VH-VL binders against Phosphoglycolate phosphatase. Designs and how they scored, part 30

Target 1, 238 residues: Phosphoglycolate phosphatase, of Staphylothermus marinus (a3dnn7)
Amino acid sequence: MIRLAAFDIDGTLTINRSSTVLCLEAIDALRKLEKNGVIVVLVSSNALPVVVGLKKYIGLSGPAIGETGALIYYGEEEIVATTKYSAKQAYLDVLEKYNEYVYGSWQNMFRLHDYALKIRKQYLSKDNEIYSLIKEYVENKYPYIKVGYSGYAIHLTPKDTGKGKALKQIMEKHGIRREETMGVGDSIMDWEFIKETKIKVAVANADPELRRKADIVTTKPSGYGVVEIVEKILDKPP
Key: E = the ipSAE of ESMFold2; O = the ipSAE of OpenDDE; V2 = 0.75 times the mean of E and O plus 0.25 times the DockQ between their complexes.

## First folded at step 11 (VH-VL; framework fv_felzartamab)

Design b2 (from a5 with heavy chain D50W; at its last look DockQ between E and O 0.01; V2 from the best seeds 0.00; counts 0 for: pae E 15.5 > 2, placed apart)
Fold by OpenDDE, look of step 11:
Structure b2 (fold): chain C 238 residues (1-238), chain A 119 residues (1-119), chain B 107 residues (1-107)
Amino acid sequence: as target 1 above (238 residues)
Amino acid sequence: QVQLVESGGGLVQPGGSLRLSCAASGFTFSDYYMNWVRQAPGKGLEWVSWISFSGSFIYYADSVKGRFTISRDNSKNTLYLQMNSLRAEDTAVYYCAREYWSSSGFDYWGQGTLVTVSS
Amino acid sequence: DIELTQPPSVSVAPGQTARISCSGDALPKEYAYWYQQKPGQAPVLVIYEDSERPSGIPERFSGSNSGNTATLTISGTQAEDEADYYCQSADDSGTYVFGGGTKLTVL
């Protein structure tokens, strides 16, 4: 029986991976999970206010993970940091050195630990090269920072935290075993928390590497994939 | 009580068509995924197809893909399997099975209906 | 596609413990399900999600999953337990697969 289901947001709950528009059917699916007693966890590299806002308006009551696992929202009076470190200085250095290629996410003014960089449009065709360049620079200069690329943004994250760590803490807090969990995502970066779950799900249009690693690959993309897997796995009736 | 009753089986020539039905009762039909599973005489179980609550999602075994069509009418609490281009190897007892909640197991089965494909 | 391998037959004396294995590379990740089928009857689910027992199934039936092998265990096997047993799981695409089945003979 699944007691907890964790979902990435961008590319997973959206219509597709190139849109930020929510798949409404997926939203209904998440609500249905909660109705059946499943704890639904939104997992994202976005700033925590963005994740919590989304959670609120969707109508979900479960915890939310923001800043690539650095922050967990349990409630208005319970926000937990999973790291003591910040990538802010690294972020500032990258901006100083590589502002020709990247710019800071607007969300960074609301971030504490994880910082996001966006690749300028004219350089998107060289996104992997730019990512590699920044990764090498940051990880050499800041040994306590790891650099990831979701396809949406370059993230500078403290090494002692991550989506997986955050999810595990939620599981422990609620007394939920790994065998009672499902994780759904679209990016290889989602593997970090998905691998901590029993039922590992990649949507149809997920990164090839994630699809290879996942337990289940949906036939439908993004939010429609979420609908598919949620319909397959609902709470056990009495 | 949960009940599944298959019908529509019979003798058909190779290349022929047959439509199976499964009448469901004793539960909210639209709340469950439904499956077809077949068993050739003296052989093991073979999954054929499953269909989601409203029919939005469907899967087939490779052995029947392109030939069989699973569907459901929730207003009639009935599951269907349209079988076209039948082959001798399609000869089997065909079971409809309800999929267990929160799992990929089949918690209720019909009695099965025999389909024989022979010239 | 995943493949599930079962021994074709297992024999056990009444009152003894029967163990039926189901091996497959996907089993470390996927749940195993077990079905009992008696001659001329439809299969009956006896274990779901590796080790869960449906209502109405005797307690002597249990399941486990370790490594790439799921095991159905029948403790205190009775004559009525003589049947074919099938394991079942799912592949990465969400399709389902059955093992080849195991004939359990009591005596």
Scores: ipSAE 0.013, ipTM 0.504, lowest interface PAE 8.7, mean pLDDT 92
Fold by ESMFold2, look of step 11:
Structure b2 (fold): chain C 238 residues (1-238), chain A 119 residues (1-119), chain B 107 residues (1-107)
Amino acid sequence: as target 1 above (238 residues)
Amino acid sequence: QVQLVESGGGLVQPGGSLRLSCAASGFTFSDYYMNWVRQAPGKGLEWVSWISFSGSFIYYADSVKGRFTISRDNSKNTLYLQMNSLRAEDTAVYYCAREYWSSSGFDYWGQGTLVTVSS
Amino acid sequence: DIELTQPPSVSVAPGQTARISCSGDALPKEYAYWYQQKPGQAPVLVIYEDSERPSGIPERFSGSNSGNTATLTISGTQAEDEADYYCQSADDSGTYVFGGGTKLTVL
């Protein structure tokens, strides 16, 4: 019996991997999980207010993970940082040094630990080169920071935190065993948290490497895949 | 700074019992999962038991299940292993090892305490 | 339950690259961890979560996990790297397992 289900947002609950438009059917599926007593956890690299706002307005009572795992929201008076470090100094350094190639995410004014950079449109054809350059620069100069790239944004994140580590903390706090969990995502970057769950799900349009590692690959993409897996889980009662 | 000190090892007859302790200092003990790992003389490492940072979840290797009990007291920064119904094959150096909840690696180990089960 | 298979020994010349393999069916879905143990000493974590290096571990140590095989790589091997090396992983039941160990000889 699934007691906790963790979902990535972008590319998983949206209509596809290139849009921020939510799949309304997927939101309804999450609310069905909620009504059936499943703790639904949104797991995201977005700033915490974005994740918390979303969870509240769609009617989820479970914790939320923001800033790539650096922050966990349990309630209005219980927000927990999973790291004491911040990528803010590294981020400001990169902005000064590489301003021709990148700019800061609008969400950074609401972040404490994890900071995001976007590659300017005219340089997107060289995105992997720019990512590699920034990764080498930051990780050499700031050894406590790791650099990742989602194909959408470059994230500077403290090394001692991550989505999977935050999810494990939630599981322990709620007395939930790995055997009672499901994780759903679309990117190989989601493997870190999905690997920590029993039922490992990739949506149909997920990165090939994630699809290869998952236990279940849905037949439908993004949010429509979420509907598919939720229906299967709820249709198989104990 | 970080220290893990095992104690309670010794010589015991088959069927006997021992209680191992691991005293922790220099870090926030309640932020760590804790493990017991053993190593028979001249042999490799064998994981024995794991306990969550709150103590609410516990796992054992099949070879010790039902005979060994792991526990922790976070107010005393101490990990325990109660070993009952000891057998000759339990002879080993027993290490306590901490596991940071977010990294899952055994990043610090004690120096071990020897348990010898012999007639 | 998982089983991890390592070669019992690997020999390398000083300054050369050593590679120690660890094979197991769970590795495509689980992280691999690596420990160095010198005679009479406790193990030391050298690689966690497939490829991450703890603070204080020399940059010549690196790791990977691809397919059903994890690999510890030591570039520019030094005499002090002579030790036993163990891989470790976990299955979805909360059970951990170590590989049988590999003795690295630097000659």
Scores: ipSAE 0.005, ipTM 0.448, lowest interface PAE 15.5, mean pLDDT 90
ESMFold2 (binder alone), look of step 11: mean pLDDT 92; pTM 0.945

Design b3 (from a5 with heavy chain S104Y G105A; at its last look DockQ between E and O 0.08; V2 from the best seeds 0.00; counts 0 for: pae E 12.4 > 2, placed apart)
Fold by OpenDDE, look of step 11:
Structure b3 (fold): chain C 238 residues (1-238), chain A 119 residues (1-119), chain B 107 residues (1-107)
Amino acid sequence: as target 1 above (238 residues)
Amino acid sequence: QVQLVESGGGLVQPGGSLRLSCAASGFTFSDYYMNWVRQAPGKGLEWVSDISFSGSFIYYADSVKGRFTISRDNSKNTLYLQMNSLRAEDTAVYYCAREYWSSYAFDYWGQGTLVTVSS
Amino acid sequence: DIELTQPPSVSVAPGQTARISCSGDALPKEYAYWYQQKPGQAPVLVIYEDSERPSGIPERFSGSNSGNTATLTISGTQAEDEADYYCQSADDSGTYVFGGGTKLTVL
């Protein structure tokens, strides 16, 4: 039986991967999971206040993961950092060197460990090249930082943390085994936590690599895919 | 600097018992899954067991289930492997290995300790 | 249980490119990891998650995965690269499996 379900936000709980608009049906599905005793965990590379805000207003009581796993929110008085390092300096260096191609996310004002860069609109067609360039620069200069790209932003993250680590810590805190978990996402970056779960799910419009790795690929995209998999789990629990 | 140092290896008769230790330093021990991996003389690598951050979750290879017990003491930064009912095929260098957080990679290894099971 | 298959040996001349394959039915879904082991030494992680290189590993080491086969590539192979190389992955249960190992000889 599934006791914990982890969900990415951007591109997963939204109506599609090009929108930040929540799929209301997906939100309802998450509420149904929680009502059925499943701990619902939101997993995101966004700043923690964004994730916790979303969690609060959609009515979920489970833990939340922000900053690509660097921070876990268990409650107002229990916020845990999974790293002691910060990518702030690396972020500043990238801005100095590559500001022609990228700019800082507004959320960086509220970030402690993981920092996000956005690709300028005129260079979006070359996003992979820009990502590769920044990745090479940062990882060569900062051996304790890893660089990832979600399709939404380039993330500079300490190497000693990630979405997977954060989820593992949550699982251990609650005494939930891998066999009792499900993970759902749309980006290959989500594989970090999805791979730590028993039921590995990619939405229909997920990255090809994630779809290839997943146990289940939904027939519907993004939030509608979430609805699909939640209904499946609730109708026929594994 | 991350360091893992195994100890406790030696010669033991079939059916005997041995306890291995791995002393960890240079990192926050409790923040990592830890593993034992062994290598028989002239043979390849074989995963033996892993243990989660606080020891709540443990997995074993089928070849050692029921005979080996992995444990850890985070206050001492030490990983243990209690080996009971030892067999000749358990003869190997036993490595302590740290599991990388984001993957199933073993990013740091100890020098290993030799366990020889022979009559 | 998953199984990973490696060639027992590969030979390459200095400066040439060495390629070591690792085949397994699980590799389309699971990442491959690669380790270098020199005689009398512990294994060293050289590639993780198919193609990621740990800090300190020379750039001549690279990894790829296509279909059910992961490949470790060493470009411009040097004498010091002579070693045993093991691929590793995980099964659905989270247990780990190693390939049989490949002895790389630099001629």
Scores: ipSAE 0.825, ipTM 0.912, lowest interface PAE 0.6, mean pLDDT 95
Fold by ESMFold2, look of step 11:
Structure b3 (fold): chain C 238 residues (1-238), chain A 119 residues (1-119), chain B 107 residues (1-107)
Amino acid sequence: as target 1 above (238 residues)
Amino acid sequence: QVQLVESGGGLVQPGGSLRLSCAASGFTFSDYYMNWVRQAPGKGLEWVSDISFSGSFIYYADSVKGRFTISRDNSKNTLYLQMNSLRAEDTAVYYCAREYWSSYAFDYWGQGTLVTVSS
Amino acid sequence: DIELTQPPSVSVAPGQTARISCSGDALPKEYAYWYQQKPGQAPVLVIYEDSERPSGIPERFSGSNSGNTATLTISGTQAEDEADYYCQSADDSGTYVFGGGTKLTVL
């Protein structure tokens, strides 16, 4: 029996992968999991206040993971960092050196460890070149920082943290075994936390690489796929 | 109840080979990095090698690189260490240790198996 | 490579406080981990991530990491605490390093 379900937000709980509009049917499905005693964990690269605000207004009581795993919110007096490092120095350095190509995400003023850069519109056709240039610069100068690209933002993240590490810490704290867990996402970048779960789910419009690695690929996209998998989980008796 | 049980130790001549096994039980083996750590008689602990969940990431101490091969079979819950071109200085008790991903600690250790390299 | 240096031995009277140091250039940025090893036994984790105590480890064990030095502290040392103690950390090449070990003697 599933006792914990972890969900990415953008592209998974939204109406599609290009919108931040939540799929209301998916939100209702998460509420059903909550009502049935399943710990629902939102797992995101967003700043922690974004993730915590969302979980609260949806009505979820489980922990929240923000900043690509660097922060876990258990409650107002229990916010836990999973790393001693911060990408802030590297981020400010990149802004100084590469301001012609990138600018900082608005969320960075609410971040402590993981920092995001956006590629300026006029350079989007060269996004992989810009990403590679920044990756080489940062990883050579700041060996404790890794650089990733999600297709819309470049993330500077401490090497010793990630969505998977944070999820494993939550599982340990709640005494939840891997076999009692499910993970759902849309991006190959979600594999890090999804691989830590027993039931590995990709939504229908997920990255091809994630779909190949998942145990289950839903027939419906994004939030509608979430509805699909939640209904299957709640229909399975012990 | 987490258990790690090493086997395969014994007496071997210099230049010989030996294969160690570590049987794991009481936990989901594939969720953990696994390590070999050795201790020569009267000496301290020396890390030997680690292997990630699926075996995608493997690292070796310089002292054994090129001679030892770590592997795992998640379907059998077993960790292995193939030791080739053995030398007298490889004489040690070899421990199997579980690494918890989030803390990088070796939280559970086996009892160890003795490898003696002697003519 | 990162090296962790420990004193080879520390002696303490029963009931007194024992302090075992571990020095290394990695420690300002990496966590320290501590293991206890009694004669003829496998090591046991007693402190992780500098100062955290696993379930089942007595409260008299504590740890800290400041500057280049991590310290294992045993308050109210008991005869059963007589053992070898190893610090451990990771280096920046993705490998693990143990200190040379400290023999704690309770006299």
Scores: ipSAE 0.009, ipTM 0.411, lowest interface PAE 12.4, mean pLDDT 89
ESMFold2 (binder alone), look of step 11: mean pLDDT 92; pTM 0.939

Design b4 (from a5 with heavy chain D50E S104Y G105A; at its last look DockQ between E and O 0.83; V2 from the best seeds 0.00; counts 0 for: pae E 8.0 > 2)
Fold by OpenDDE, look of step 13:
Structure b4 (fold): chain C 238 residues (1-238), chain A 119 residues (1-119), chain B 107 residues (1-107)
Amino acid sequence: as target 1 above (238 residues)
Amino acid sequence: QVQLVESGGGLVQPGGSLRLSCAASGFTFSDYYMNWVRQAPGKGLEWVSEISFSGSFIYYADSVKGRFTISRDNSKNTLYLQMNSLRAEDTAVYYCAREYWSSYAFDYWGQGTLVTVSS
Amino acid sequence: DIELTQPPSVSVAPGQTARISCSGDALPKEYAYWYQQKPGQAPVLVIYEDSERPSGIPERFSGSNSGNTATLTISGTQAEDEADYYCQSADDSGTYVFGGGTKLTVL
């Protein structure tokens, strides 16, 4: 049976991948999972306060992962860093060199380890090129930093952490085996934690690569896909 | 720098036992899954066993299940492999390997220790 | 269980491009990883997650994955690249699997 379910937020719990508006049905689905004894984990590249805030107001009691796995929230008195490094300097260098193409996320003032860059509107059509450019620059100059692109933001993350590591640590802490877990996401960046779960789920509108890798692809997009998979799991528990 | 050093290999008779050790340094040992991988003489690589951060989760290849026991002592930065009921086909160089957490890659390997099972 | 198939040997002249294939039904689902092993030495990770290169690995090493086949490409092959190369992946349960290995000879 599933004892833990991990969910990405942006593009997964929202109404679609182009909106930050939460799918309310998905929120209800998450609550229903908890009521059935499943630990629900929110996984996000967002700053930890954003993730914890969301968790709190949704009414979830499980751990939360922020900053692309760099921070885990277990409770008010227990926040764990999964890295000793910070991408802050790399972020500052990118801003200095490539400010024509990108700008810093407002959340960066609340970030400690992972830093996010946004692509300016006039260059969105060239987002992959800009990502590649920044990736090459940063990873050559900072060997301890990895660069990822979620489709929402470019993330500079220490190489010794990630969404997968964070989830593994949570599983270890709670004594939950891989076989007892489900992971749901929309981005190939989510594969880091999804691949560590037994039931690997991509929503219908997920990245093509994630959909190819996943065990299950929902028929409905984003939050509506979450509703679909939650109902499936609860109706026919594995 | 990351360093893994295996020890404990040697000659043992079929049915015998041997305990391998892997001393880790240069990184936070408890933050990584650790693995044993072996290579028979002139043959390819074969995964043997995996152990999680604190040892809560353990996995074995079918070929060694029931005979081998993986363990770790994080206070000593050491990985172990207790091998019982050894067979001729267990003859191999045994490597300890660190698993890169974001993938299923083994990013660092020890030099290996040779285990020879022969009468 | 998954199985990964590699050619037993590949030969290339110095300066030419070497390509080593790794085929398996699980490769669309899981990344391929590549290791270089020289005689008497431990394996060295040269490619992870299909196409990512660890720090310290020369740029002439690259990886790709299409369908059920992963490919290690060595452009401008040098004499020092002569070695055994192993692909590796994992099944849905997380069991690790290695290919049979490919001996690369630089002529």
Scores: ipSAE 0.873, ipTM 0.931, lowest interface PAE 0.6, mean pLDDT 95
Fold by ESMFold2, look of step 11:
Structure b4 (fold): chain C 238 residues (1-238), chain A 119 residues (1-119), chain B 107 residues (1-107)
Amino acid sequence: as target 1 above (238 residues)
Amino acid sequence: QVQLVESGGGLVQPGGSLRLSCAASGFTFSDYYMNWVRQAPGKGLEWVSEISFSGSFIYYADSVKGRFTISRDNSKNTLYLQMNSLRAEDTAVYYCAREYWSSYAFDYWGQGTLVTVSS
Amino acid sequence: DIELTQPPSVSVAPGQTARISCSGDALPKEYAYWYQQKPGQAPVLVIYEDSERPSGIPERFSGSNSGNTATLTISGTQAEDEADYYCQSADDSGTYVFGGGTKLTVL
């Protein structure tokens, strides 16, 4: 009954929320979805080449969402922007003004719309204060930009885009109804795309607020939770 | 400046038909789901129908399903509601409302057009 | 089908804090949205996603959602805040539902 399943990457397909190491069992589960005709969509704040590279080497034929929803990859000749705005000017301004506290993500050289800042190690104990300072500065000066914080990176993103907008456009283009979809994530920031799906899944170690909003909370964390939910969807014996 | 302007309301006998229009300006119309919401005189708000970006997905309240048809023309920035088999309980002000793309909020509303269904 | 229940009316003195409740079984899982409607006018969004305030809405407007109840709070209430207030969320089928409305009177 599910025709599309959307997954966040970091904290969802990895072994835990602190690592970028993929859970190989989760990757195998995604390939089983693919083999069974389910469109698998990776949804991420990573630069588009990172997401597209990952989906290709896993063997997924579905579209990929990068830059927090600002870019959709449908194929080599069809990459679609969901916004006409870019956070690049705001990002460069913040780098210049707040260099003591932050530096740019290495992925920014491959980004067009969404830009990420990392808090320097010596200031991590004050991360919420630094985030609030940058948020106030940017949102007052650049009203078309929103500032978010994942606990790892500060993202400057056009207000008129997001993971949910991108997923809705994929669903529209492929004629896939909300009732035919599942979304899986670990962060309250993933709610934006998960809320657009029928079956709303949070992994066991997800943010408390996401767990509260989800239809299903897995019993296992991160990638191991993905295995659990995929097996339930495919009705595979244990 | 975002603007939504409804038109096409009026007096109709029970069993009759009307077509409502909503002209949109000041934003990229095709980036938004659009809605109709109605309010009977002296009563509360009632959601009527939703249409997706291109019109591929359409939803109706049970009270109007089978009688009303929502549509849109993105080249004209216009939302429509074809209302057939009208009943007295359909008497209301009909609002055109924009659905914010990352939320389920109706962030901009038109001023509404009155539909009166009476003998 | 889900219902959102609001009190029919709330009265508040100028300068005092008004609180308008909205109760429903969907609210633990869904965001609440709030609209202000003055007589003869279209509704205006004042709170979205439980607690977020659109640009142009005075900061005296705030919102919360806890358990089965969302609350719109207006601090330092002014005469111009006198209006009908509607909460909105999704029903159990994923479509939209409005509360019955609350008339706020500023005496």
Scores: ipSAE 0.095, ipTM 0.682, lowest interface PAE 7.3, mean pLDDT 91
ESMFold2 (binder alone), look of step 11: mean pLDDT 92; pTM 0.938
OpenDDE, look of step 11: ipSAE 0.864; ipTM 0.923
ESMFold2, look of step 13: ipSAE 0.043; ipTM 0.639
ESMFold2 (binder alone), look of step 13: mean pLDDT 92; pTM 0.941

